# Designs tried in a protein design chat: VHH binders against Putative methyltransferase YMR310C. Part 16

Target 1, 317 residues: Putative methyltransferase YMR310C, of Saccharomyces cerevisiae (q04867)
Amino acid sequence: MSSTRKFKKVEKPLSQTRHYSLCIPTTLVSDCRNLSQITHKVYQVAKFASLFNVSEVVILEDNSQVDATKKKISTAKLILALLQYFVTPPYLRNTVFNEKFRPYLTAASKLPRLSTLPFTRYQKQDHGRYREGLTIKMQKPTLARKKIGKVFKQTKYINIGKSKALALQSQLVPINARVTIDTITRKIVSPQEAYGDFTGLDSQYGYYTRIASSFTDLFMKGPLKEGYTQSVYVPLTTRDTSIPELSSLPTAETNPHILLVFSTWDTLARAFKLDQDQFVDCQGPQEFFDAQLPCPVSNSDVADAIPMTLTTLSTVF
Key: E = the ipSAE of ESMFold2; O = the ipSAE of OpenDDE; V2 = 0.75 times the mean of E and O plus 0.25 times the DockQ between their complexes.

## First folded at step 5 (VHH; framework vhh_sonelokimab_d1)

Design k2 (from g31 with K56R T58I; at its last look DockQ between E and O 0.01; V2 from the best seeds 0.00; counts 0 for: pae O 12.0 > 2, placed apart)
Fold by OpenDDE, look of step 5:
Structure k2 (fold): chain B 317 residues (1-317), chain A 122 residues (1-122)
Amino acid sequence: as target 1 above (317 residues)
Amino acid sequence: DVQLVESGGGLVQPGGSLRLSCAASGFTFSNYAVGWFRQAPGKEREFIGAISWSGRSIYYAVSEKGRFTISRDNSKNTLYLQMNSLRPEDTAVYYCAAQRFGSLKPSGYDYWGQGTLVTVSS
C-alpha cells in the first residue's frame, strides 16, 4: 500500500511591486528567558519575512540594555545569526557560520525549514539543477607555494554542498558570496531565473540582514543606493501620536522600497538622542518617518505585528 | 465545512452604535488572523481592521479614526466589531474574513462570510 505522501503544493508567492524592509529592535527578545525562546521568536520573524517576500530585516540595537559585560555574544548578533541561519541551505550552514556561533544555533537546527524559500520549494522539481552556493577561495595549486601571491578577490569555485567545488564556466565572482548556480551550465543565475517566482532584490536569498547600530544607520545603510522610498513607523504601544498617519504608499511606478520600523517610541527616541550630533536641525525621530500605522489597541508583539502589518498593507494599498 | 457567519447588522441612526459578531466554525479559529471588511453599493470592498491570532495585535484602516474596535474571543470562536458614532457613509455590507498565516492569496484572506447589512439613516 504505497502511501502516496501528498506533497502539499507549496503556494507560489504573488509578485509584488513593492519591496519591504523590516526593522526590528533587540527588545524583541527582552522577555525571553532562554536561547530556545529567543530562537523561536526569531524563527517567527524569519518565517513571516520569507512568506511575505521581505527584502531585508534590519536589527536595531538598543544600547541602553547592553549589559556589555557578561554575554559572549550581543543580542543583535545573535538575532542576526539566527535570521541568517534560517535562510541558509543546510548543506552550507557549516561553511557560512563561524564555529563561534554554532552553540547558539542548536535550537534553530531543530526547527522546520522555511518552505517559502525559493531554493526550498524547487529542490525536488528541478532535480537539483539549481543550487545555492558559497563562493570560495581558489585552492593554490600545491606547486606554487612560494610567491606571496596577490590575494585574489575573485574566484570561479563555488561550494555547493558537495565534496568537490563547482567551477564556473567563463565567470569570476567575489569570494564569500552567496550565489544561485545552474549546475548544468555552470553559471551564476538570478533567483528569479532559477526559481521563477521570487520577486525580491536580485541578490536576495530569502532576505538580507543587517544590524543598525545607530539611528543614522537605520536609514542610510539600506540595500538600495537611492535609499528607502518611504519610512513607516509601526508602534508596538498605544501612546505614540506624534507621527502622521499612513495615508498612502508610493505608486507602483517607482518600484517603492518601504521601510517598516517596528518599535516603541521610547526606543527610537533613545536611539535618536544618542546620534543627535549627526543631525543638523532635526528635532526628533519623527522627521525621519513619512507615516505611522495606527497604534494597536493592546501592546503588540513584534512577531504578531509583522504579519498583521504586511497583510494590512497588502489589502489597503 | 468552513463557515463565517456575521450577525448584528441592521438599521441605526446617525451617531448610534452597533456591535457586529462573526461566528466561526469548521476550522481552528485560534490559528487564524481575522478581520472586517465592508462594501458599499457601487464601491469596492474596503478594509476596516484585523486582529492577530493571539489578539495582541490589532490594526485599523486610517479612515476609521478610532470609531471602530475589533476584538476576538478564541474560546467562543467569535470575532467582534464595535462601531461607534456611525455615519450614513458607514452604510454597507460588512464581511468577516479569516486568514491563515502562510496564505499567499492576493487578498491574504482564505475564508469569507456572507456579510451583514448595516444601514445608517435618519
Scores: ipSAE 0.005, ipTM 0.240, lowest interface PAE 12.0, mean pLDDT 81
Fold by ESMFold2, look of step 5:
Structure k2 (fold): chain B 317 residues (1-317), chain A 122 residues (1-122)
Amino acid sequence: as target 1 above (317 residues)
Amino acid sequence: DVQLVESGGGLVQPGGSLRLSCAASGFTFSNYAVGWFRQAPGKEREFIGAISWSGRSIYYAVSEKGRFTISRDNSKNTLYLQMNSLRPEDTAVYYCAAQRFGSLKPSGYDYWGQGTLVTVSS
């Protein structure tokens, strides 16, 4: 009467219809007085970016504000490290983030794990079948006779947070790469195959992160081969711009990729001036945006604007 | 049928000049921002620059700005790329493209030409 067979649930949700990238300025932490406050602000961004399965978070540098925290690392690099930390599985954090970063990450280690990340959400359902890992150096054989050291840039060994590395069945892969592993078959798999398509970019858990040093770097230097389908300005204050109001978004089969820029105009204008030698008769940043959204309040914070905007786009558009 | 057709490619000596044209049909050309791209063999496609729907504003993405000039003639539905002081590294297939939003962003192009080959050799 009874059966020993168990079904293991594989969560394969429908493909995403829209992909979002968020651009946030370094000034999002300008009102923070210490590293704990900075960490909490960035945690809010990471939380909502993960909740809405955002593909990318781009940090736009703006050095117009005084840094009250007296830290040795730039504000952009600190925000980058924190964003990456929050989407790194706890068991990889000590190997991904060296000891020089530890003073900047102490508050982050005490914050709750993001509940929407696959390694948090699916552990019980698949009994740990799929894990994120880091490819590591092959165990070096002791020198007994020289084969002149072929520098091993490849490995079959993956750190999955256990006492012994997992060996791939028959592949060599580049070292120091983050991968998703099927621990039963001992093969690298896509995050989509392991957890469904609600992860960020297919090569990583969660969102991709980068720093844009100038306005045109924001549009040019990203992980996307084809770039952004649409660019949308999300203002933080009421401002009269010439950018058209967003009227619709594609729901279409092409899975469009939309860049959402959460910024004050002054930050964009400063970044735009850094590229002025690339322009002829351009009047300003407005010429790079396809649409804008209204600011529903007189003055908004980036961390608050993100969930408000993403909710509106997912439910109204 | 929407079409973009490049012309004016060919073989040219280093230091020479070449003018590429892109003829557009099947859409309202004056509502679109248009741009030039190139792709050398074995390389990824590279954005050169874009010109606004009205023709007044131009963005050049590469350091070749001083050597390259983008223009358009909306009465003839034509985009142009004037290339001067050509170098062997400019050898590529050159593409024109149009995007419906009219912005200068370097991505989100809806329509593409077939390309015209430019070879710069000594």
Scores: ipSAE 0.581, ipTM 0.851, lowest interface PAE 1.3, mean pLDDT 81
ESMFold2 (binder alone), look of step 5: mean pLDDT 84; pTM 0.847

Design k3 (from g33 with T58I; at its last look DockQ between E and O 0.02; V2 from the best seeds 0.00; counts 0 for: pae O 10.9 > 2, placed apart)
Fold by ESMFold2, look of step 5:
Parts: sequence; structure tokens; C-alpha cells
Structure k3 (fold): chain B 317 residues (1-317), chain A 124 residues (1-124)
Amino acid sequence: as target 1 above (317 residues)
Amino acid sequence: DVQLVESGGGLVQPGGSLRLSCAASGFTFSNYAVGWFRQAPGKEREFIGAISWSGKSIYYAVSEKGRFTISRDNSKNTLYLQMNSLRPEDTAVYYCAADRWTSGSIKPTGYDYWGQGTLVTVSS
């Protein structure tokens, strides 16, 4: 390779080949006294996850009681909804989040847009060519009622936040899906084609979110086709463990997927004990981690530890 | 197979001292956080303090710090509670408990194994 790197006049960022998944515990908000404090804490997570182009945020639930009412939302589901809200374009929010969610999102609606998201950064450069949309079903009202014997699962119509839905030129897609649209060609495109490397898992827009309801779900049932390349414990308190110190990360050309688990040890151990009958010959939860990072400030909050850790990984490794 | 056996309880006068022991068997003691609880008649179990599985983290209920000292001897599989300046309100059944791979919990539901208890009476 003798050529120098050249910047195109299109303002696409450099490719990021390391993928990070963040695991956060529901105890993230245990010291919050109201919805506003919960919302601000989750906003901080969303902000830095977006800033560092994190592929996934996983919420580890350690106390999952079955909700008996439609009016109650679990702590894990509240954090999930807030994380999803912050990466949803404002013009889609009322469509994606129905009236059931509005009481839980009141503080979030007052917070600033995340300026690092692709659709806010690229709008002027492409004159609004690429937009995020939601696939919808559409039918024209009739004066005479018709009996429809089947429900269509596909559509060519996309809600892009305009008065009229965009019709795709030649594609049919499943309803209720988030998509990136080239409004000039009226075709679905990948987020990478439209914006470059600021995408979630594979070519998904924004970080992917999920709830891990158990230790097994966290490590064994991840969304990645080939799983995580490496798991790293990020302690929130100074504590002796048998986990070796992180000395290196896999090289960027191997395209690694690294799981960073932010937690106190006690929270992890409790989650492991709930599943311990599923593990054969396992001496403890420490065996699920390849390495750990130091915690330079004891009793760090998860929301503070995330940017500190990601900065360290991007600048030291 | 798993056993926690408390000993050292008894009658003691106010202002006195007492040392409780908890002998562990049937499990790898050094992999467990261990703690002390007490239960007075008609009351719920109350957290006293705990020591982590590695022995490097020790914490106490706020009201008991300074009077009580927790220690462990992994070579003897034994947990200790040294109680000083005893008062009549300290009269209770004292329990030891073990919780795998943790630093311990302030809640009784956080423990895997429990002892049968030893009575401490502070009177006269």
C-alpha cells in the first residue's frame, strides 16, 4: 500500500471497525427519586453511547417480577423506552411511542436532541436527501364498507414526518419497521450507505437495545450472529477479583465485538446465582470475563464510568 | 451437608463483651461472603455486618460500627463477631449467613445458607 488516504468532499466519517456493546444494570437508577432524575441519567448514557458509536446497549435485569397491570412499567422497560426514544427522530416519536408511554417520556421530550446522531449531522450536507422513516400500512377510507379477509403484512408507504407518506418506487417491506430512505430515488438504503459508520449492529441505525433478563441472556443469547469476541468487566468499586487485567484489545482489522459489563460485583454474582443450575463445571461468574479494567474512582456511577471507559479504550488502546 | 454453627452465646451483664463464632462445613468457605444478623423477639432480622469472600471488604450497620468487629479465619472456616459495650437492647438470637461470590448483603434474602442461631442475653 503506497497511496495516501484521501478525504472525499462528502462528509462521511472514517470507518470504525471495533464494535462495543455496553451492559448496564437496572441499579443505574436506584438512587433516582423521580422520573426527571431517571430520564437525565439515561440521557447521559444515550449521549455517550451515541458519541462513541456504540453498537448495543444491554440492560441487565436482576429482579424481574411479572407486571400484573398494563399501567405499570418495569425499571428495565423504562430504561429501554428512554434509550430508544433518544435515538428516534422527533418527527417519528408520536408514531413510535403511543399514548401509553407519554407519562413516562415527559421529561425526555424536554431534553436537547443528540447532536451526534447521523440524521442531525448530515441534513445540510445532503439537502435532506436521506431521512429516517417508519413503515406504515395505509388504506383509503370508503363510504361503503368492505370485508377484508386477510391482513397485509407489507407496504410501500413510509412515514417520514411529512404531511404525506413517501411511496417506495419498487420495494415492499414489512410494516412497523424503522428504515433509512433515499428520498430522491425513493428506495430504502442502508444507514452505512447514507451516513457511513455511525450505525448500530451491522447496518442498523443507532445503538441496538435489549433487556437481558438473566445471566444466560446476557452472555449466551446476544443478538450478534457470531457472539462477542471478548467480554470485559468494568468494575464500579475497587474490589479484588480473579479476572486478569486488560492488556490489549483485538486488532481493529479483525472487526471485534467487545462486551463491556458495567456493574458492581455483587450485582453480577446475584444474577449468576439465579442461573447457576444452568452452568456445568463453572466455578463462578468470573469465568465469563476475559479481562477487567481498573476503576480509577471508587464508587463510580455507571453513567460517569461509560465515557471514562470509552475514552480510555479509544485513546490508550 | 452444608452447616453453619454459631457458638459463644450466653448471659452477659450490661457493658460487657462477648465473642461469637460461626463454624462452617460442607462448602468452600473462602468463596463466600459471610455476615451476622440478629433477631429480637417479635422483631425482624436485623443486619449487623458482613465480610467479603476475599476478606478485604468489611462493612457494618451504621449503628453498630465501633462496638462490633467482624473477622474471618479461612484456615479454620470460621467467622467471628466481637461485641463490646453490650446493652440490654442487644439481647437477640444471633445468626451467621453465607453468600457465594459476593461482599455480602444487608438483606436476609441475599444469603444462601444460614446457621441455627445462638442466644445472647444482656441482663441485670
Scores: ipSAE 0.011, ipTM 0.410, lowest interface PAE 9.4, mean pLDDT 77
Fold by OpenDDE, look of step 5:
Parts: C-alpha cells; sequence; structure tokens
Structure k3 (fold): chain B 317 residues (1-317), chain A 124 residues (1-124)
C-alpha cells in the first residue's frame, strides 16, 4: 500500500503591498576597470534587488557612451547577463547561458549564491516541491530517424537539474521556456503559487530584467500592461541641476508598482533628447516622473543608492 | 516620537489672510515631502498642496491655485501655508502631513505622518 504522502500544499503569505522596479544606467560600471569589478558591482545590485524582493531591474542604455567599436558585448547586455546569471539556479546556468556569454560569467561563478532568491526561501518548508526548470526539446526516440519530423515547438520535458528530465502531466509548453514546476503534480505553476509574493511580477528566477534602449522604452515597455503606477527619480548627485518642476501629482494606489530611476539628471536629459521626436508636446523628462527622492549620499554610486533607498522605503511601508 | 504640530489657525474675516505653520520633530524633515490638507465638517479630507523635500517642486489643488502658497524651511523643520483671500468655504481643520517618497500625493493615504490639525474659521 504505497502511502501516497499527500503533501499538503503550503499557502504562501502575500504580504507585499508594493512592487518596485529599479532602473539603473549603464554608467553603473563606468568607473570599473575590468570585468571582475563590473561583476562585483552588478552582484551588489542583484543582491539588494533580491533581498528587497524587487520585481524588475531595468538597464537604461546610454548610447552616448557606447564605444561601439571594440567590445564583443555591449555594456547593457553584459549587465543584463550578469543580473540574470545571479538569479538563475546553478543547475540551469549552463543551459540558460549559451557559450557566447561564458567568458563574461567567469567572475560571477565565483561569487556566493544569493540566499534570498524566491526559489530558495521555501525550499526547506516545501521539501523541494517547487523547482525552477527549463523546458527542453524532446529527444527523438532513436528509432524514428527518417521522417523530417516537424520540429515540435512544444515539449513536455523540463530540465530541473536532475539526471532525468521531468515530464509534465497533460501539458505542453514552448521549448526553452523558463518555468516553475510543482514536482509532485508535474504541472507548471506560477511563481506566486510556488513562492508567494517574493517574486518579481510573474517573473521566474526572481526579478525580471530588461534593457531600455531609449527613454521611451523605460516608461512604455514595462512588464505591466497598465504600466507603472508611479515613477520616482532618485538622484545620484546633489549637484544643483535645476530639475524642473514635476508636472504630475503622485497618486496613492492600492498595490502600486513603483519605478525607481537611479540616475543623474543629465543622463536622463540626454536620453530624452535622443528620443525627443517620439514625444509630442513634452518639454522634458520631468513629465514622466511623479516624484523625486533625496539623493541618498552625495555622489553616490547606484550600488549604494539602491539599498539606502529601498531601506528607507521599507521603513515607511 | 514623530510629531507634526500645526499652528496659526484662528478666526479671520472673509478676504483676510492667514499663515499656518507646521513644526516637525522626531524625524529627518528634509528627507520628506510635506503637504497640507483640510477637512471641513461633514466633508472628506481634501488636498491643498504639497512641497517636495528639496522645495523645488510644489503642487497645488486646482481649486486653490493662486490663493495659497506653500513653502518650507528645512533649517527650521517647518512647513508653511500662506492663505490669502480667504472665504467662508475655507473654514476647516487644516492638517500638515509628511511623506517620505512622494512629492505631494493628492490622497491622504500617501502620507506617513499627520498633525493634529489647526482650525481655521472664516466668518464675518
Amino acid sequence: as target 1 above (317 residues)
Amino acid sequence: DVQLVESGGGLVQPGGSLRLSCAASGFTFSNYAVGWFRQAPGKEREFIGAISWSGKSIYYAVSEKGRFTISRDNSKNTLYLQMNSLRPEDTAVYYCAADRWTSGSIKPTGYDYWGQGTLVTVSS
């Protein structure tokens, strides 16, 4: 009589009432001299983002600084890859990151794993019931070699870091998809179901990451269909840049998604100017912000500004 | 203990002027946006205006634009509301509020700290 230990599904508390997105500029690493320094700086961002349950990290690309010529990878892409690497389970890293990125991840591989990631928080409590996986191509059974088989764009097999792939029960999913799996039911579940509110917005592996290649991309291509509920400017410098008056009044919403933009005003102004033709009747970047926070530290690095800002916000809410 | 204490309220004639003050203590005033609200008897608390931590951004309710002026002195931990051309409809309890991360939410729920209020009565 195989005692099917009915593993009771443990409901995770939903305590998070606010969602944060962090916008960081590529200038984050402008003072770095080598890949190791870049890696460490980005690691700090990842660490605090995970610690504070940040939903999203947006990389604002500064096109003015991109020495297009010699680098095999853009600064923005490098930062993105590193951020993704730190939130990727170790057993999936080789599958998720192709060979092209491996040279850039060497320093990252030596850094401590983030213990505050969603998929690690409940691991003991759930006895590993929920696991992050990557969907993989169905291995053609050896026998049917001949027919130019329709490259099935869907699969039931998921790499979950075990010797054998997990087969989904009565579900097909796209190949190369990041998924959260209930290993008991063999079904894909939402990160929220698996890990509660300690996830990015419907994001797998912690926070969602994206590159904003333009000022417009920053505000218009967020993960939420409705967009950000509030945009907050966090200055990295106390220099008297005459920040124009903000045009909009901030509104309190239930369960706000707040975009925190860590930058100098000059950086934002430049980004805006480059994209100005896309904006009708906009006078400047100030029109896109609802509020401004104080500069956390004079001439602060983004890596230092993030924890300070998030800590401050956490004490208030 | 965090405290916001309003002062300067009282009786004023229509067309008169009044200056309210809000003294803050127990927190870093210069790191907070601060604002003014008012509540008339039987009515909801309504937004008057707010000023950012730096004082660079000031917001007013559309209805109050031109008559009211908000200012702050971070060195004195004080918020001010200059009210001109007062009307009987301006009769209310006026509240000072502080918000750590907003530049002046129009909703009361956006503020972290509140004063006890000061009564302003506009009557002939």
Scores: ipSAE 0.000, ipTM 0.288, lowest interface PAE 10.9, mean pLDDT 83
ESMFold2 (binder alone), look of step 5: mean pLDDT 79; pTM 0.808

Design k4 (from g18 with W53G Y59F Y103A; at its last look DockQ between E and O 0.03; V2 from the best seeds 0.00; counts 0 for: pae O 13.0 > 2, placed apart)
Fold by OpenDDE, look of step 5:
Structure k4 (fold): chain B 317 residues (1-317), chain A 124 residues (1-124)
Amino acid sequence: as target 1 above (317 residues)
Amino acid sequence: DVQLVESGGGLVQPGGSLRLSCAASGFTFSNYAVGWFRQAPGKEREFIGAISGSGKSIFYAVSEKGRFTISRDNSKNTLYLQMNSLRPEDTAVYYCAAQRFTAGSLKPSGYDYWGQGTLVTVSS
């Protein structure tokens, strides 16, 4: 009589009252000489983003630095891949990242795993009840006749880092999707259910990552349908750029989602100019910000500015 | 008892300048971040700026940067707001606020103590 010890579901506290999105420019790595340096800087961003339960990291692409050098991968894509790599469980990395990215991830593989990731925080407490997985194609039953294999767009099978795929109970999901799984119930659950105060976007192992290819994309393609509650400019330089008058954003009373944009004003101004035709009656990027924080350190690197800013904000909020 | 008392409000012409003061008592002023808010009739209270306990960190609403300057004198337990190039749109009740955290907050809910406010009217 195998006493199936019904592991009691432990409810996780929802203590997060503010959500942060970080916008980092591709200039983050402009001073880097090699892939290792790039990897290290991005790792720092990942580390602090995870530590402070950041919901999203947005990469602002600076199209002005089109290095004519036929790089196989854009700087933005590289940063994206690295950020995603650091929040991907090790047993899923080979499945999640295609062969094209493997050469760029070699340095990343040598760095310590982030212990602050949601799926690592409660592993001991939950005895591995919740696990991150990737949905995989249904294995063709060996016996089924050669009929023209309808490419099933949905599956019940999930790679959870075990020799055998986990089969979902009474649920079909899209193939190649990142999911959080209750291994006991064999159901997909939200990250909030599994890991509590992590309020990341659905299907996230940690922070959500995206590339903003334009100034418009930065503000209009956020994870929330309602948009960001507040946009804050965090300058990376102390140079008094005459920031034009910014319109005040309404202060959301409950569960604010704050976008922190780490940049030089020149970078933002350039990005704005490129998209200027999309903005009716806007005079400049200042109209998109509600507030400005002080420059954390004179001529600060984004990698240093992030923890300083987040630490400051964590004490205030 | 913790008290914050604003002063310096009044009538000013467009383009004019005004300096507000906030006198704090009943707590260790230097251990608190303090900030300025304003509320116009029929509008929500909006953040202007805040300054850390040490005075080393100052941040502003983007809309007010360049026109408004926040400073503090811990020896006098006083917070200041220098307002330049005032506009009719700046007409509001201005509030001083304090919080236990040293960095300040953009949100009113982040502040523990509030003054009664001082009225600033910008009118030609």
Scores: ipSAE 0.000, ipTM 0.260, lowest interface PAE 13.0, mean pLDDT 82
Fold by ESMFold2, look of step 5:
Structure k4 (fold): chain B 317 residues (1-317), chain A 124 residues (1-124)
Amino acid sequence: as target 1 above (317 residues)
Amino acid sequence: DVQLVESGGGLVQPGGSLRLSCAASGFTFSNYAVGWFRQAPGKEREFIGAISGSGKSIFYAVSEKGRFTISRDNSKNTLYLQMNSLRPEDTAVYYCAAQRFTAGSLKPSGYDYWGQGTLVTVSS
C-alpha cells in the first residue's frame, strides 16, 4: 500500500561521471582597462564554470605585468573575490563580503544572477526547501552564558536571506560558517543531499576557488585529497610543445578529476621557474601534462576558450 | 596484463644502502612515467620520486633529495631505486607505479598501475 506523505524528498540525479578543475591565468585580464571590464571577463568565467558544474577554478599568478588597474588589491585577489562573489547566493552577498570588498564589487552587483547555481537549479522542484545560509550570533544570550561571561562562538541561528533567522531544531554550530539547510526539518544537510550532482566538490557549494602562486601550488595544493587524476594543457596560442595530443579521457566509471590548464606557455614557464628547486632534472612544465588540446581559436581569450573546450569534452569524449 | 613487481627489500642496518628494482611487463615500458612511493603503517602513501618515459626527467621529493637515486633501463623494462644513508624512519613498504600520461599530479591518484610492494626495514 502506497501513501502520499507530504515530506518525501525529491530524488536528485547523481550522474556526473567526470569532474573538472579549470586553471586560469591572471593575464586573462591583461587587456582590461578598468574594473568594469575585469568584472565582466571574470563573470564570463564564473558563468560557464557554473553552467558546466566545474568543481574548482584555480587562478595561476603571472606577475609579468604591473597592476594595470592601479588598485590596492592584487590582480589575483581581485579575480578570486569576483569568482567567490558570483558563486555566492545573491541573498548572502552583502553579509559574506564585508565593507572592504565593496569598491571592488560595484560592477559585479549589477550583472545578471547566475541561474545555474545549485540553489537556483532546484528552487522550483523543492519549493524552496533547501537554502544556503550563514550562521550568525545568538539573538539573545542565555542567563548561564551571561553569568560566566563566555564569548558566544556557537549558535542555532542561520541567516537564510529572510527577515527572520532560521533556528536549528536541536543543534549548536560555530558562528560565521556557510551551511546548507533543510528548512522543513530545520537541520544542516550536505549540499549533495540537497542538490545532487550540482554541488561542486564533495561538501562544497559551487566551485571552489584558490590562487596558485607557482607551478607546484597549481598541481599539489588544493581541495582534492588525492590530487588530479589527469592534467590537460589547453593552449591560448599555437606553440610547439612535446605534450601529446589528447586522444582519450579515463573511463567514466572511475570518476576521474581532470585539471584543464588554460594558459600560454610563457605563463607556465614563469610559474615553473618560481619553485624549480623542488625538482631535480625536470626538463620543464611539459612533464606535468598528460595531454594537450588544439588551441580552440587562434589567440584564444580564456573566457571564450572555456565554454568551447567544455562543450567539446562533454559532447565528443 | 600489466604487471609491476618490486624486489630488493629486506633488513638493513642504519646508515646502510639498499637497491630496489621494479620489473615491468605487459606494456610498452618506455611510454610510461614510473615512480617510487612508500607507506609506513598508519600513514598516507608518500611520494619519493619519478622518472619520465624517456628517462630524461627525474623528480624527487624535497625531503629525500641527495639520499635516493632513481633510474630506469628501458632495454630491461626495469625501474630502480638506490637508497643510501638509510635511517629507521625509512622503514616502509615501497611501491613502484606507472602512469600512461607523462604529466600531471605527483600524488598516488595520478598513477594507473601499481606493484604489490616490497618491505624495507631499517633496524639494528
Scores: ipSAE 0.000, ipTM 0.266, lowest interface PAE 12.9, mean pLDDT 77
ESMFold2 (binder alone), look of step 5: mean pLDDT 82; pTM 0.843

Design k5 (from g31 with W53G T58I Y59F; at its last look DockQ between E and O 0.01; V2 from the best seeds 0.00; counts 0 for: pae O 11.5 > 2, placed apart)
Fold by OpenDDE, look of step 6:
Structure k5 (fold): chain B 317 residues (1-317), chain A 122 residues (1-122)
Amino acid sequence: as target 1 above (317 residues)
Amino acid sequence: DVQLVESGGGLVQPGGSLRLSCAASGFTFSNYAVGWFRQAPGKEREFIGAISGSGKSIFYAVSEKGRFTISRDNSKNTLYLQMNSLRPEDTAVYYCAAQRFGSLKPSGYDYWGQGTLVTVSS
């Protein structure tokens, strides 16, 4: 009787010497029939992104699927909201997400919390010293209704999931900002200080999220001012793209930020075509990629491809 | 109880072909990525390839690309490894493994089979 050894599930995020951004198309959920399926698929993305300490998830809008007319929320916005939801501490969710999004988050609320997120990993160890918070507007004392008071763009008050907001001791910060706070010192701290090296690009909540509404937005509006160190196409369909196969990655010493674009070629081509007038002497989307990974199977699922891709990059390169 | 049972191993001549199977039980097979590893005597266990739960994503070790093909049948809870153009250096115990997160490293896999011996010899 062949005794299968159960290995302990390592749920610890991988320490990364490279930073990764994942670009996922809205077509991720094109095969989904309902909100629950969408939610589950996006949850998988969130799970793997958090597990691999992904710095950023970019949602590429595919305008070909945008039935503009009937949906209260765009697919991109829905995906964004869900991704954000999964990396938002439960005690902040009601504050972060307005009422209009709540109907779309019902299925998400039933899913397990991501245990690989920085703020979830250390919560037990630090006795709640470090907490994620959302900066909130200063409550105007009721009495001074009259003076059109200068809408303070800054605040010292942070919602940390308690009945009372925490007041910072010596700092003013922008309103509606996600921050990591030392509850003992009442100071904002870096995610690295709070949670160590498991925070990717200094992300306190796992990954940043944004929507790329155009091909240009995908490459030009990254979190880093300097842009991405390398752009890698991860094909979901088999096609000759003329993009060279990935042979190497930048060394960790350079603190590289690699953009991984998961897409069909058609999706990229369409996005490129829409922005083609902005590009001088560009023949196609292939010129924006340094390399590509091979497409293992036609019509690959993005949610399945992400962990495998990231593992490959960490092991082979 | 979770079980992975490899079969199909044996003696084969150089240049020959062999198909390995891995039968899975005790867990939801389709929810796991599954892969093949091998370990030669005195060597470390090495990754061959893996296939996602849906079967839509397949990854191979660079060294094995083109000779080996991985597939799965979720209806049968079975993983396959088609090996072609076998070489003496392919002699090893071949293991199937299952994991949820996708990994090329043995440490990333939750379940392992007992292995099946493949010997490539003249």
Scores: ipSAE 0.007, ipTM 0.228, lowest interface PAE 11.5, mean pLDDT 83
Fold by ESMFold2, look of step 6:
Structure k5 (fold): chain B 317 residues (1-317), chain A 122 residues (1-122)
Amino acid sequence: as target 1 above (317 residues)
Amino acid sequence: DVQLVESGGGLVQPGGSLRLSCAASGFTFSNYAVGWFRQAPGKEREFIGAISGSGKSIFYAVSEKGRFTISRDNSKNTLYLQMNSLRPEDTAVYYCAAQRFGSLKPSGYDYWGQGTLVTVSS
């Protein structure tokens, strides 16, 4: 006989009315001597970004100290890969990250999984209804129906870490994309629907990551339709910027998305110069920030500043 | 009672020029950064550029290819968009907007006009 099952309501671990994006510079790993130290530094970023359900981490390139080894992956791409690794479910990691990346991820595989992520804390509570997946090509080529390329660019098949791929009910999606799946209805769902958290893009959980190659790329090339409602400079060193001090943050009224830029001024100034043809008489990066936080020390590390800032914004503002 | 009202839209031939105006009231205009956006049918809203409260600093989106010029006249509480070498792809509703924080960032605008339609015929 057939049976029916009603899923329990998922208990939400954190309710957020403000969304944050973090901008971090590639120089956050400048004091690291080896890959293990780089990995640990980026892990700390990933841990606290995940703990506070940060929506996006943007890596601002600073090529002021170019590595003499021309054949290494760029520092920005390394940080990107590590950030993505830490929010990838263990059951997808070997599929998502190919063999050529494995030497760079060795230390990351030994670090504790981020237990605050929904695919570890929600799995048993929702009885496995919602899973993170990766869109894949599973159909063998057919000559009679479709051309090569067009057919292989879209799929209904999702790798959810099981022996058989899950087939979507009514959707075709680009291959090689992270998605959140309702395994009962076989549809892509938003992280909000699946887990109740405000995170990432509509189709998967975990912070979205990207590289900004210049200052305006930071503001213009994000995934958000509405962009950032407020831009806040978080200084890593003391400097007079003329940016107003942060006095308040918007409440739930506007559902705000706040960009927090953790950087030294010199990194911002170098990135700003790359876009001079878009500016008329702009004096510098300060003209793009709505507010700044005070810098209580002469030099702070990005990995330390992130949890201190997010705690302050969550509890004081 | 903040109000932004666009005007100057209409039908124009390809290669032509058009000047849009945005009249502001209900706030101290010179304290706000103001900008222009557009939205073609079925497309997402697109940032064109922004100008500082003083009018000294301007930020343009690269996709405009130098054809558009933003200016403001604080004595008349008016923002302008001069559009030259217009193309059919410029057909859209054009919006002016103001930021309470005064920055040039391309998002987070608090006040919006109703928009003015620009149609570039082919």
Scores: ipSAE 0.754, ipTM 0.915, lowest interface PAE 0.6, mean pLDDT 81
ESMFold2, look of step 5: ipSAE 0.749; ipTM 0.914
ESMFold2 (binder alone), look of step 5: mean pLDDT 84; pTM 0.850
OpenDDE, look of step 5: ipSAE 0.000; ipTM 0.271
ESMFold2 (binder alone), look of step 6: mean pLDDT 84; pTM 0.848

